# VH-VL binders against Stonin-1 (STON1), part 17

Target 1, 134 residues: Stonin-1 (STON1), of Homo sapiens (Human) (q9y6q2r275to408)
Amino acid sequence: GWSFMLRIPEKKNMMSSRQWGPIFLKVLPGGILQMYYEQGLEKPFKEIQLDPYCRLSEPKVENFSVAGKIHTVKIEHVSYTEKRKYHSKTEVVHEPDIEQMLKLGSTSYHDFLDFLTTVEEELMKLPAVSKPKK
Key: E = the ipSAE of ESMFold2; O = the ipSAE of OpenDDE; V2 = 0.75 times the mean of E and O plus 0.25 times the DockQ between their complexes.

## First folded at step 11 (VH-VL; framework fv_gatralimab)

Design g43 (at its last look DockQ between E and O 0.57; V2 from the best seeds 0.00; counts 0 for: pae E 2.9 > 2)
Fold by ESMFold2, look of step 11:
Structure g43 (fold): chain C 134 residues (1-134), chain A 121 residues (1-121), chain B 111 residues (1-111)
Amino acid sequence: as target 1 above (134 residues)
Amino acid sequence: EVQLVESGGGLVQPGGSLRLSCAASGFTFSYYYMNWVRQAPGKGLEWVGQIRNKANSYTTHYAESVKGRFTISRDDSKNSLYLQMNSLKTEDTAVYYCARGSFYGYPFDYWGQGTTVTVSS
Amino acid sequence: DIVMTQTPLSLSVTPGQPASISCKSSQSLLHSDGKTYLNWVLQKPGQSPQRLIYEVSNRFSGVPDRFSGSGSGTDFTLKISRVEAEDVGVYYCMQGTYWPTFGQGTKLEIK
């Protein structure tokens, strides 16, 4: 597992500002991502089962108010929304909808890459069950 | 292992100033919110204030009883938290603890041993 | 400020017997994220405070299972199923749903 930061709330909320908070991450076989408030707790505060339509966003380097940078990545879920073509009443186009599940950050490039590699390996092992819809 | 060690306590007259330090080790200091909590002799715990992490631009917040007199700062390169106390009053007499915190209401999970501040004529 | 009221302020218990401490908040501690940030802290004699329970009922690592927390909204309880000599100290509830405030403390003693 790895010490990371999680951006909270995961989705924008007009009643509270976004912030980054420390977490401890684990990735279990089968694509299970566990988030703990700290290393050594018996229960994660959040657990996500990855499916084949989850992906990692393009990693970024973000700078914050003191000369410190963090490596960030999003875990996203891709689904398709059915839409009709403008000139056909019967044709349906599946357009991708990308939903941010989590935004994560680390100041350790080594830990960051190790996490990315681990998640990609687990994603490749997941069986294709069905195409997600949203 | 996580360790927090306060220092800089002592005797000071009302109206004086004092600076406390907290040395941190055993964790990625720059990720965590850091807090000061105090305990007057024979009394309960009182939160003093918080400084957020680097990713949140080191924003600070203070209990009303100390606002305008106390300033929290940190130096992530030294894994150190500071409390600058100005215009001290006798009611500021307490043991001062640094405490590691996190986002939302996650509790102060690690505490230092404390440093004693006594404000008296 | 959220006022946290503990009862009793002092408790004397025969070893092996249960103990119960009440904590009441002046407002609901249910956060908009669906969690309730009511925590318990123990300060043993001559020691600094130490973590005990987070989010109403979750024990920190190393906390014996004889400690349990319960409650919701404004009313919360810490229970010790079998008090032992090592459990003596002052117990504080603390809320983190808003800027932190502590209860007055409950001193637990062995009779």
Scores: ipSAE 0.503, ipTM 0.814, lowest interface PAE 2.5, mean pLDDT 88
Fold by OpenDDE, look of step 11:
Structure g43 (fold): chain C 134 residues (1-134), chain A 121 residues (1-121), chain B 111 residues (1-111)
Amino acid sequence: as target 1 above (134 residues)
Amino acid sequence: EVQLVESGGGLVQPGGSLRLSCAASGFTFSYYYMNWVRQAPGKGLEWVGQIRNKANSYTTHYAESVKGRFTISRDDSKNSLYLQMNSLKTEDTAVYYCARGSFYGYPFDYWGQGTTVTVSS
Amino acid sequence: DIVMTQTPLSLSVTPGQPASISCKSSQSLLHSDGKTYLNWVLQKPGQSPQRLIYEVSNRFSGVPDRFSGSGSGTDFTLKISRVEAEDVGVYYCMQGTYWPTFGQGTKLEIK
């Protein structure tokens, strides 16, 4: 696991400014992300099961401190919804609907890269989405 | 191992000033909110104030009892937390603790050993 | 400010017997995020405060299972199933749902 910062709340609520807090992050086999307040705690305060529609966003570098930068990445869930083009009654365009699940940050580039690699590996191991039986 | 070490305590006259320091080690200091908590002799614990991390713009909050007189700051490059105390009063006499915190329900998970401030004429 | 009220303020317990401390808040400690940020802290004689319980019922690492926290809303309880000599000290409830405030403390002594 790694020490990370987590952006809360995960979803933009109109009422509260988003904040960053410290977490200990573990990635378990099967694509399970566990977040702890501290390393060594028995129970994670949050657990997320990654699915084949999850992806990592493009990593970004943001200003964090005078002495350092923070590397950030989002875990996103991609769903495809049929949208009818406003001007065409017949053309259905499948646009990806991207939902942000988590935004994570690390000031350790090494930890950040390890995390990205680990998540990507787990995502690749996930079973292919069985086509809904028509 | 997480360590917090306070320093700078001493004897000061009413109306005087004192600056406390807290040296942090064993964790990524820049990630965490930091707090000051004090304990008057023979009394309970009183939260003094908090400074948030850089990601939260180093915002500070203070107890009403110290507002306008105390200032919390931090230097992440030095893993240090500070408490500037001005216009000190006798009622400010206490052991002052630095405590690691978060915006989660995980506040004050680690405490220093404290430094003693005595305000007396 | 949220007022935290502990009862009793002092408790003498025979080793091996259970202990219970109540903490009441002047307002609900349920946060908008769905969590209740009520913690318990122990200060042993001559020592700095140390963590016990967070979010009502979760034990910090290293805290013995004989310690348990419960409650909701405005009423909270810390229980020690079997008090040991090492449990002597002052117990504080604290809330972090709002700006942090502490209870008065409960002094636990051994008979």
Scores: ipSAE 0.733, ipTM 0.890, lowest interface PAE 0.8, mean pLDDT 92
ESMFold2 (binder alone), look of step 11: mean pLDDT 93; pTM 0.947
ESMFold2, look of step 12: ipSAE 0.431; ipTM 0.785
ESMFold2 (binder alone), look of step 12: mean pLDDT 93; pTM 0.944
OpenDDE, look of step 12: ipSAE 0.717; ipTM 0.887

Design g44 (from g36 with heavy chain G101E; at its last look DockQ between E and O 0.48; V2 from the best seeds 0.00; counts 0 for: pae E 3.3 > 2)
Fold by OpenDDE, look of step 11:
Structure g44 (fold): chain C 134 residues (1-134), chain A 122 residues (1-122), chain B 111 residues (1-111)
Amino acid sequence: as target 1 above (134 residues)
Amino acid sequence: EVQLVESGGGLVQPGGSLRLSCAASGFTFSYYYMNWVRQAPGKGLEWVGQIRNKANSYTTHYAESVKGRFTISRDDSKNSLYLQMNSLKTEDTAVYYCARESFYGSYPFDYWGQGTTVTVSS
Amino acid sequence: DIVMTQTPLSLSVTPGQPASISCKSSQSLLHSDGKTYLNWVLQKPGQSPQRLIYEVSNRFSGVPDRFSGSGSGTDFTLKISRVEAEDVGVYYCMQGTYWPTFGQGTKLEIK
């Protein structure tokens, strides 16, 4: 696991300013993300099961402190929804609907890269989405 | 190992000023919110104030009992937390602890220093 | 400010016997995020406070399983299934749903 920063709340709402909180992050086999308030706690405060529609956003570098920059990445869930074009009664366009699940940050580039690699590896191991049984 | 070491305590007259320091080690100091908690002799624990990290604009909040008199600051480059105490009162006499907050909103003070004693007396 | 009220303020327990401490808040400690930020802290004699429980019922690392927390809303309880000599000290409940406030403390002594 790694020490990370978590952007809170996870979802943007108009009423709350987003904050950064320290967490300990683990990635378990099967694409499970566990977040702890600190390393060594018995229970994670949050657990997320990644699915084949999850992806990592493009990593970014943001200003963090005098001590340096923070590397940030979002875990996103991508779904495709059919949207009808306003001007065409017949043309259905599939647009990706991107939902942000988490925004994570690390001041350790090494840890950050390790995390990205680990998540990507786990995502690749996930079973292909079985077609919903009609 | 996580360590917090307070210093700067001493004897001061009412109306005087004192600056406390807390030296942090064993963790990424800049990640965490930091708090001051005090304990008057033979009494319980009282939260004094909080400073958030750089990512959260170093925002501060204070207990009403110290608001306007105390100022919390931090230097992440030095892994240091500070408590500037002005206009000290006899009721400010206490052991002052720095405490780490492990997560936003939860206020779990997961690590405490050993404390430094402040005595305000004429 | 949220007022935290502990009962009893002191208790004497025979080693091996259970202990129970109550903590009541003046307002519900249920946060808008769905969590209840009620913590328990122990201060052993001559020592600084140390963490025990967070979010009502979660033990911090290293805390023995004889410690358990429970409750909801405004009523919370810390239980020690079998009190040991090392458990002597003052126990504080602390709420973090709002700006932190502590209970008065409960002094646990061994008979």
Scores: ipSAE 0.187, ipTM 0.759, lowest interface PAE 1.9, mean pLDDT 90
Fold by ESMFold2, look of step 11:
Structure g44 (fold): chain C 134 residues (1-134), chain A 122 residues (1-122), chain B 111 residues (1-111)
Amino acid sequence: as target 1 above (134 residues)
Amino acid sequence: EVQLVESGGGLVQPGGSLRLSCAASGFTFSYYYMNWVRQAPGKGLEWVGQIRNKANSYTTHYAESVKGRFTISRDDSKNSLYLQMNSLKTEDTAVYYCARESFYGSYPFDYWGQGTTVTVSS
Amino acid sequence: DIVMTQTPLSLSVTPGQPASISCKSSQSLLHSDGKTYLNWVLQKPGQSPQRLIYEVSNRFSGVPDRFSGSGSGTDFTLKISRVEAEDVGVYYCMQGTYWPTFGQGTKLEIK
């Protein structure tokens, strides 16, 4: 597993702000992503089952006001929404609808790449699932 | 594995200054928010302030009782947290703990140092 | 500021008997992310504070089963089902939904 940072989704209240917080990540066989508050805990505080429609975003390098850099990536879920090209026709087209599941960051490029590789390998192993046409 | 060791406490006169240090080991220090918590003799725990991690621009926050007098800083290359205390008052007399914040709000202080004692008296 | 009020402030318990500590907050501790950041901390005599329970009811690894936490909103409880000699110390509730604040502490003694 790896020491990473998790991007907390912003919410409206007196204390809400967009933040990076430390986590410990594991990726289990079968595409199971586990997030722990720290290494050595028995239970993850969050667990995500990846499916074949999950993907890694383009990695980015983000700089902050103190001139530090963070390697970041999103895990996204792609779903397809049926849309018609023309109202008078029965032709339809499927457009991807991309939903961010989480945003992760690391200051260690080595750990970052190791994580990306591990996730990509698990995504390749997931059983194929036919996407419903309707 | 995780260790926090405070140092720099001592006796100081009112109006004086003192700098506390906290040496961290066993974890990726630059990822964590760090806090100072104090305990006056015979009293309960009082949060003093927080410094956020590198990814959140090292922003700081302070309890109202110390704002303007205390400054929290860190040096990630030395795995060290600091508390600069100026214009000290007798009510600042306490054991000062360095505390690691595990994750936003869950249990803001998962590891504590042994504490260092600050006594402010004439 | 979120005021955390503990009752009782002192508790003497016969070994093997249960103990219960109440903690009330001046505002709901439910965060907009759906979690409640109410924690319990123990300070044994002559020691630094140590973690017990996070997010209302979750024990840290190594914390005995006899410790349990419950509650919601503004009302929370720490229970010890069977007090042992090693449980003596001061118990603090604390919240992390806002800037951290602690209860006054509850001193647990064996009688």
Scores: ipSAE 0.349, ipTM 0.762, lowest interface PAE 3.3, mean pLDDT 86
ESMFold2 (binder alone), look of step 11: mean pLDDT 94; pTM 0.953

Design g45 (from g36 with heavy chain S102R Y107S; at its last look DockQ between E and O 0.34; V2 from the best seeds 0.00; counts 0 for: pae O 8.8 > 2)
Fold by OpenDDE, look of step 11:
Structure g45 (fold): chain C 134 residues (1-134), chain A 122 residues (1-122), chain B 111 residues (1-111)
Amino acid sequence: as target 1 above (134 residues)
Amino acid sequence: EVQLVESGGGLVQPGGSLRLSCAASGFTFSYYYMNWVRQAPGKGLEWVGQIRNKANSYTTHYAESVKGRFTISRDDSKNSLYLQMNSLKTEDTAVYYCARGRFYGSSPFDYWGQGTTVTVSS
Amino acid sequence: DIVMTQTPLSLSVTPGQPASISCKSSQSLLHSDGKTYLNWVLQKPGQSPQRLIYEVSNRFSGVPDRFSGSGSGTDFTLKISRVEAEDVGVYYCMQGTYWPTFGQGTKLEIK
């Protein structure tokens, strides 16, 4: 596992700005993300099962502190929604709907890369057929 | 064991300045937001201000009653929290507590210091 | 600022009898992260404040089970099932959903 930062709240809202909170992050076989308040705890405060529709966003470098940067990535869930064409009752298109599950950050480039690699590997091992999340 | 120990309290004249310190131990200080809370004699608790952690650029927030006069800072390398009080008023007379804030998943104000007394009097 | 209103402001209880304190907030204390950051704090005579309850209903470490918290949104209650002599002090509700604010305090005394 790795020490990471988690953006909170996990879902964006219009009422408050997001902030960083420290976590300890593990990736288990089968595409399971475990988040702990700190390293060494027995119980994660959150566990997420990745599915075949999950993806990593494009990593970014963002401001972290006065003299520091942080590598950031989002875990996203992609679903497809039916959209009707403008002024058409018969033509429908399927557009991707991207939902952010969580945003993670690391000040360690090594840990960050290791995490990305691990997650991608686990995603590739997941069964190809699953029901899309609506 | 989590410990917070305030110091620096004393007697000061109106218009004077005083700097309080809070020494933290028993936890990863740098992860947590930190707060100052005060209590005037015979009165209730009043939040003074907060400083966030490095991940949040050490952002500070203050109660309206102390804005422009008080400054909160921290030194993570020394596990220390500070409260610089300038232009002190008689109404600033209180016991000042440092209280641990939160990081992700934790609830704030779980631990308090024993307090340090500030008396502003002519 | 969020206004916290406690009732009653004073309470005299016979040992072994129950006690109840109400706390109302001027706005919902439900945070965007899904948690409600309502605490109950006790300050015993001559001592520093100590947290009793966090997030509405969770007892802090070492807090006896005779203490219980409940509520949601803007209405909260602290209950003591059987008041003991050691429970004497001033009880504060406080919110940390927004910039922290405290109730007026409720002074609990023994008859």
Scores: ipSAE 0.011, ipTM 0.610, lowest interface PAE 8.8, mean pLDDT 90
Fold by ESMFold2, look of step 11:
Structure g45 (fold): chain C 134 residues (1-134), chain A 122 residues (1-122), chain B 111 residues (1-111)
Amino acid sequence: as target 1 above (134 residues)
Amino acid sequence: EVQLVESGGGLVQPGGSLRLSCAASGFTFSYYYMNWVRQAPGKGLEWVGQIRNKANSYTTHYAESVKGRFTISRDDSKNSLYLQMNSLKTEDTAVYYCARGRFYGSSPFDYWGQGTTVTVSS
Amino acid sequence: DIVMTQTPLSLSVTPGQPASISCKSSQSLLHSDGKTYLNWVLQKPGQSPQRLIYEVSNRFSGVPDRFSGSGSGTDFTLKISRVEAEDVGVYYCMQGTYWPTFGQGTKLEIK
């Protein structure tokens, strides 16, 4: 597992400030992401079952001070909604809706890359399921 | 094993200054919020202030009773937390603890040091 | 500041009997992320404070299962199902949803 930081609250809330807080991450076979408050705890405070419509965003390098760099990535869930094309009653299009599930950060590039690789490998192994919709 | 060890306590006169240190080990210090909490003789616990982690720009916050007199700093390269106390008053007499926090105000204080005693008297 | 009020402030219990400590906050401790950052801390005689319970009801590693926490919103309770001699000390509730504040403490003694 890996020491990371989690952007909190996990979903944007206009009435509360967002922060970065420390967590310990594990990824289990079957695409199970476990989040612990510290290494060595018996139970995670949050567990997420990934499905094939989950993805990693493009990684970023973010600066928070003159010398500070943080590698960041989001875990996102993609779904679709139907929209009717303008000026046509016979054509519909599915527009992707992207929901941010988590935003994660690390100051260790090695840990960051290892985590990304592990998650991508587990995503590729997931069984096919029906496309989710909202 | 997470450890927090305070030092620098002692006897000072009112109006004097003192600097406390907290040495941290066994965790990634730069990811955590760090707090000072004090306990006056025979009294309960009182939060003194917090310094946030690098990712939150090391911002600091203080209890009203110490604002303007106390300064919290940290040196992530030395895994060390500091409390600079100026313009000390007799009511600042207490055992001072460093405590590890995670986010928001703090949630929870999951590790505490052994404490260092500050006595302010004439 | 969020005021945390504990009752009772002192509690004497015969060994093997249950104990219950109440903690009330001046406003809801429910955070917009859906969690409640209400914690319990124990200070044994002559020792520094130590972690006991986090997020209302979760025991830290090494905390015996005779300790349990419950509550929501503004009203919280710590229970010890069977008090033992080693449980003597001062119990504090504290909240971390906002800038940290502690209750006054509840001193637990053996009768």
Scores: ipSAE 0.337, ipTM 0.777, lowest interface PAE 3.9, mean pLDDT 87
ESMFold2 (binder alone), look of step 11: mean pLDDT 93; pTM 0.942

Design g46 (from g36 with heavy chain Y104S; at its last look DockQ between E and O 0.26; V2 from the best seeds 0.00; counts 0 for: pae O 7.6 > 2)
Fold by OpenDDE, look of step 11:
Structure g46 (fold): chain C 134 residues (1-134), chain A 122 residues (1-122), chain B 111 residues (1-111)
Amino acid sequence: as target 1 above (134 residues)
Amino acid sequence: EVQLVESGGGLVQPGGSLRLSCAASGFTFSYYYMNWVRQAPGKGLEWVGQIRNKANSYTTHYAESVKGRFTISRDDSKNSLYLQMNSLKTEDTAVYYCARGSFSGSYPFDYWGQGTTVTVSS
Amino acid sequence: DIVMTQTPLSLSVTPGQPASISCKSSQSLLHSDGKTYLNWVLQKPGQSPQRLIYEVSNRFSGVPDRFSGSGSGTDFTLKISRVEAEDVGVYYCMQGTYWPTFGQGTKLEIK
């Protein structure tokens, strides 16, 4: 596992500004993300099972502190929904609906890369989405 | 290692004022909610108040027993938590602990300081 | 304010024997986020309070597995499977679902 920062709250709400919170992050076989308040705790405060529709966003570098930057990545869930074009009654466009699940950050480039690699590897191991039987 | 060190305790007369400090180290102080908890001699633990982090506009909340008399503040640049105590009463006599809360409000009191003693007596 | 009631207030236990402390809340401690913010804290003689259990049943790092927490809603229990001399102190339940409140404390002594 790695020490990471979690963007909190996970979902933007109008009541509070988002901030970074320190977590300990583990990636388990099978694409399971475990987040702990601290390293060494018995149970994670949050566990996420990645599915084949999950993806990593493009990594970014953001301002973290006066003297520091943080590497950030989002875990996203992609779903395809049929959207009707506003001006066309007949044209159905399948646009990806991207839902942000988590935004994670690390001040350690090495840890960050390890995490990305690990997640990508686990995502590739996930069973292919069986086409819904028509 | 997470450390919280309280200071500023002492003897004060009823009606007097005292300011306690808590110096934090070993963690990113600015991310966490911070709490004050006190313990009267031979008694149990009593929550005094909380101050939230910058993201939550440093909002404060107090126990009814100290509301209007005590003020919690923080200086993130100094990794310091403060408790301004005014209009002190004899019943405020206690060991005062600073305790780390959570960055989300969901993980309270995972670390405690050693405490500083406040004695209010005529 | 949420009232936390512990029973018993004192407990004398022979080393190696189990101990159990009950904590009841005046209201359900189930938070809207689905979590129950009930913690157990131990204060050893002459020391500051120290963390034991968080969110009902989770041991903090370094806490021996002989400590276990359980419960839901308004009823919670701390169990020590085999009490040791180092377990002597006052145990407090505390809730953080609402503005924090503590139980009265349970003093554990060795016979």
Scores: ipSAE 0.020, ipTM 0.648, lowest interface PAE 7.6, mean pLDDT 89
Fold by ESMFold2, look of step 11:
Structure g46 (fold): chain C 134 residues (1-134), chain A 122 residues (1-122), chain B 111 residues (1-111)
Amino acid sequence: as target 1 above (134 residues)
Amino acid sequence: EVQLVESGGGLVQPGGSLRLSCAASGFTFSYYYMNWVRQAPGKGLEWVGQIRNKANSYTTHYAESVKGRFTISRDDSKNSLYLQMNSLKTEDTAVYYCARGSFSGSYPFDYWGQGTTVTVSS
Amino acid sequence: DIVMTQTPLSLSVTPGQPASISCKSSQSLLHSDGKTYLNWVLQKPGQSPQRLIYEVSNRFSGVPDRFSGSGSGTDFTLKISRVEAEDVGVYYCMQGTYWPTFGQGTKLEIK
């Protein structure tokens, strides 16, 4: 597991903006992401089951101070909406519909890469749930 | 093992200034919100203020009783939290604790230091 | 500021007997995220405050299961099923739904 930060909406008087907060993050076999307030707790406060349509966004480096860098990545769920081009009877365009599930950050590039690699490996192992038959 | 150690307390005159420090270890300091909480002699606990983490641009908030007189800062490279206290009043006499926090309400004050004593007396 | 009111302010208990402490807030502590950020801390004689319960009813790691928290909205309770000598101290409720405020404390003594 790894110490990460989670981007979380906050709805408070004068504090309605989103915030980053610390979590302890685990990835289990079968593509299960668990988020704990602290290492050593028996129960995560949040758990997400990945499916084959989940992906990692392009990693980003975000600067929040002159000397500081935070490596960030999103876990996204991708679905497609069918759309025909105007005046085309034979061309069908599938537009991706991308939903952000989580946004995560780390100041440790080593931990960040280790997490990305672990998630990609689990995603590759997930069984297909909606394959076309032909 | 999470540890928080306060220092810098002492005796000051009313109107004077004092700077407290809190040394942190055993966790990724730059991820956490940090708080100051005080306890006047024979009294209960009073939250003094909070500084958020780097990812939230180190924003600060203060209890009304200290607003404009106290300034919280941190140096993540030194794993250190600071409280600059100016224009001190006798009512500021207390043991000052640093306390670790998280999101604005989710898991606050899970670790506390041993405290450092500030006495404001003429 | 949210006022937190504890009753009783002092409690004397025979060892092995239960104890109950009430905490009432001036406003609902239900956050827009559906959680209630009501916590309990214990300050033993001559010591710093220490974590006890978070989010109404969850024990921090290492807290004995004789401690339990309950409540919702504005009314909360800390219970100790069988008081032991090590439980002596001052118990504070505090809320984190808004900027933090503490109750005035309840001193638990062994009789």
Scores: ipSAE 0.509, ipTM 0.806, lowest interface PAE 2.3, mean pLDDT 87
ESMFold2 (binder alone), look of step 11: mean pLDDT 92; pTM 0.939

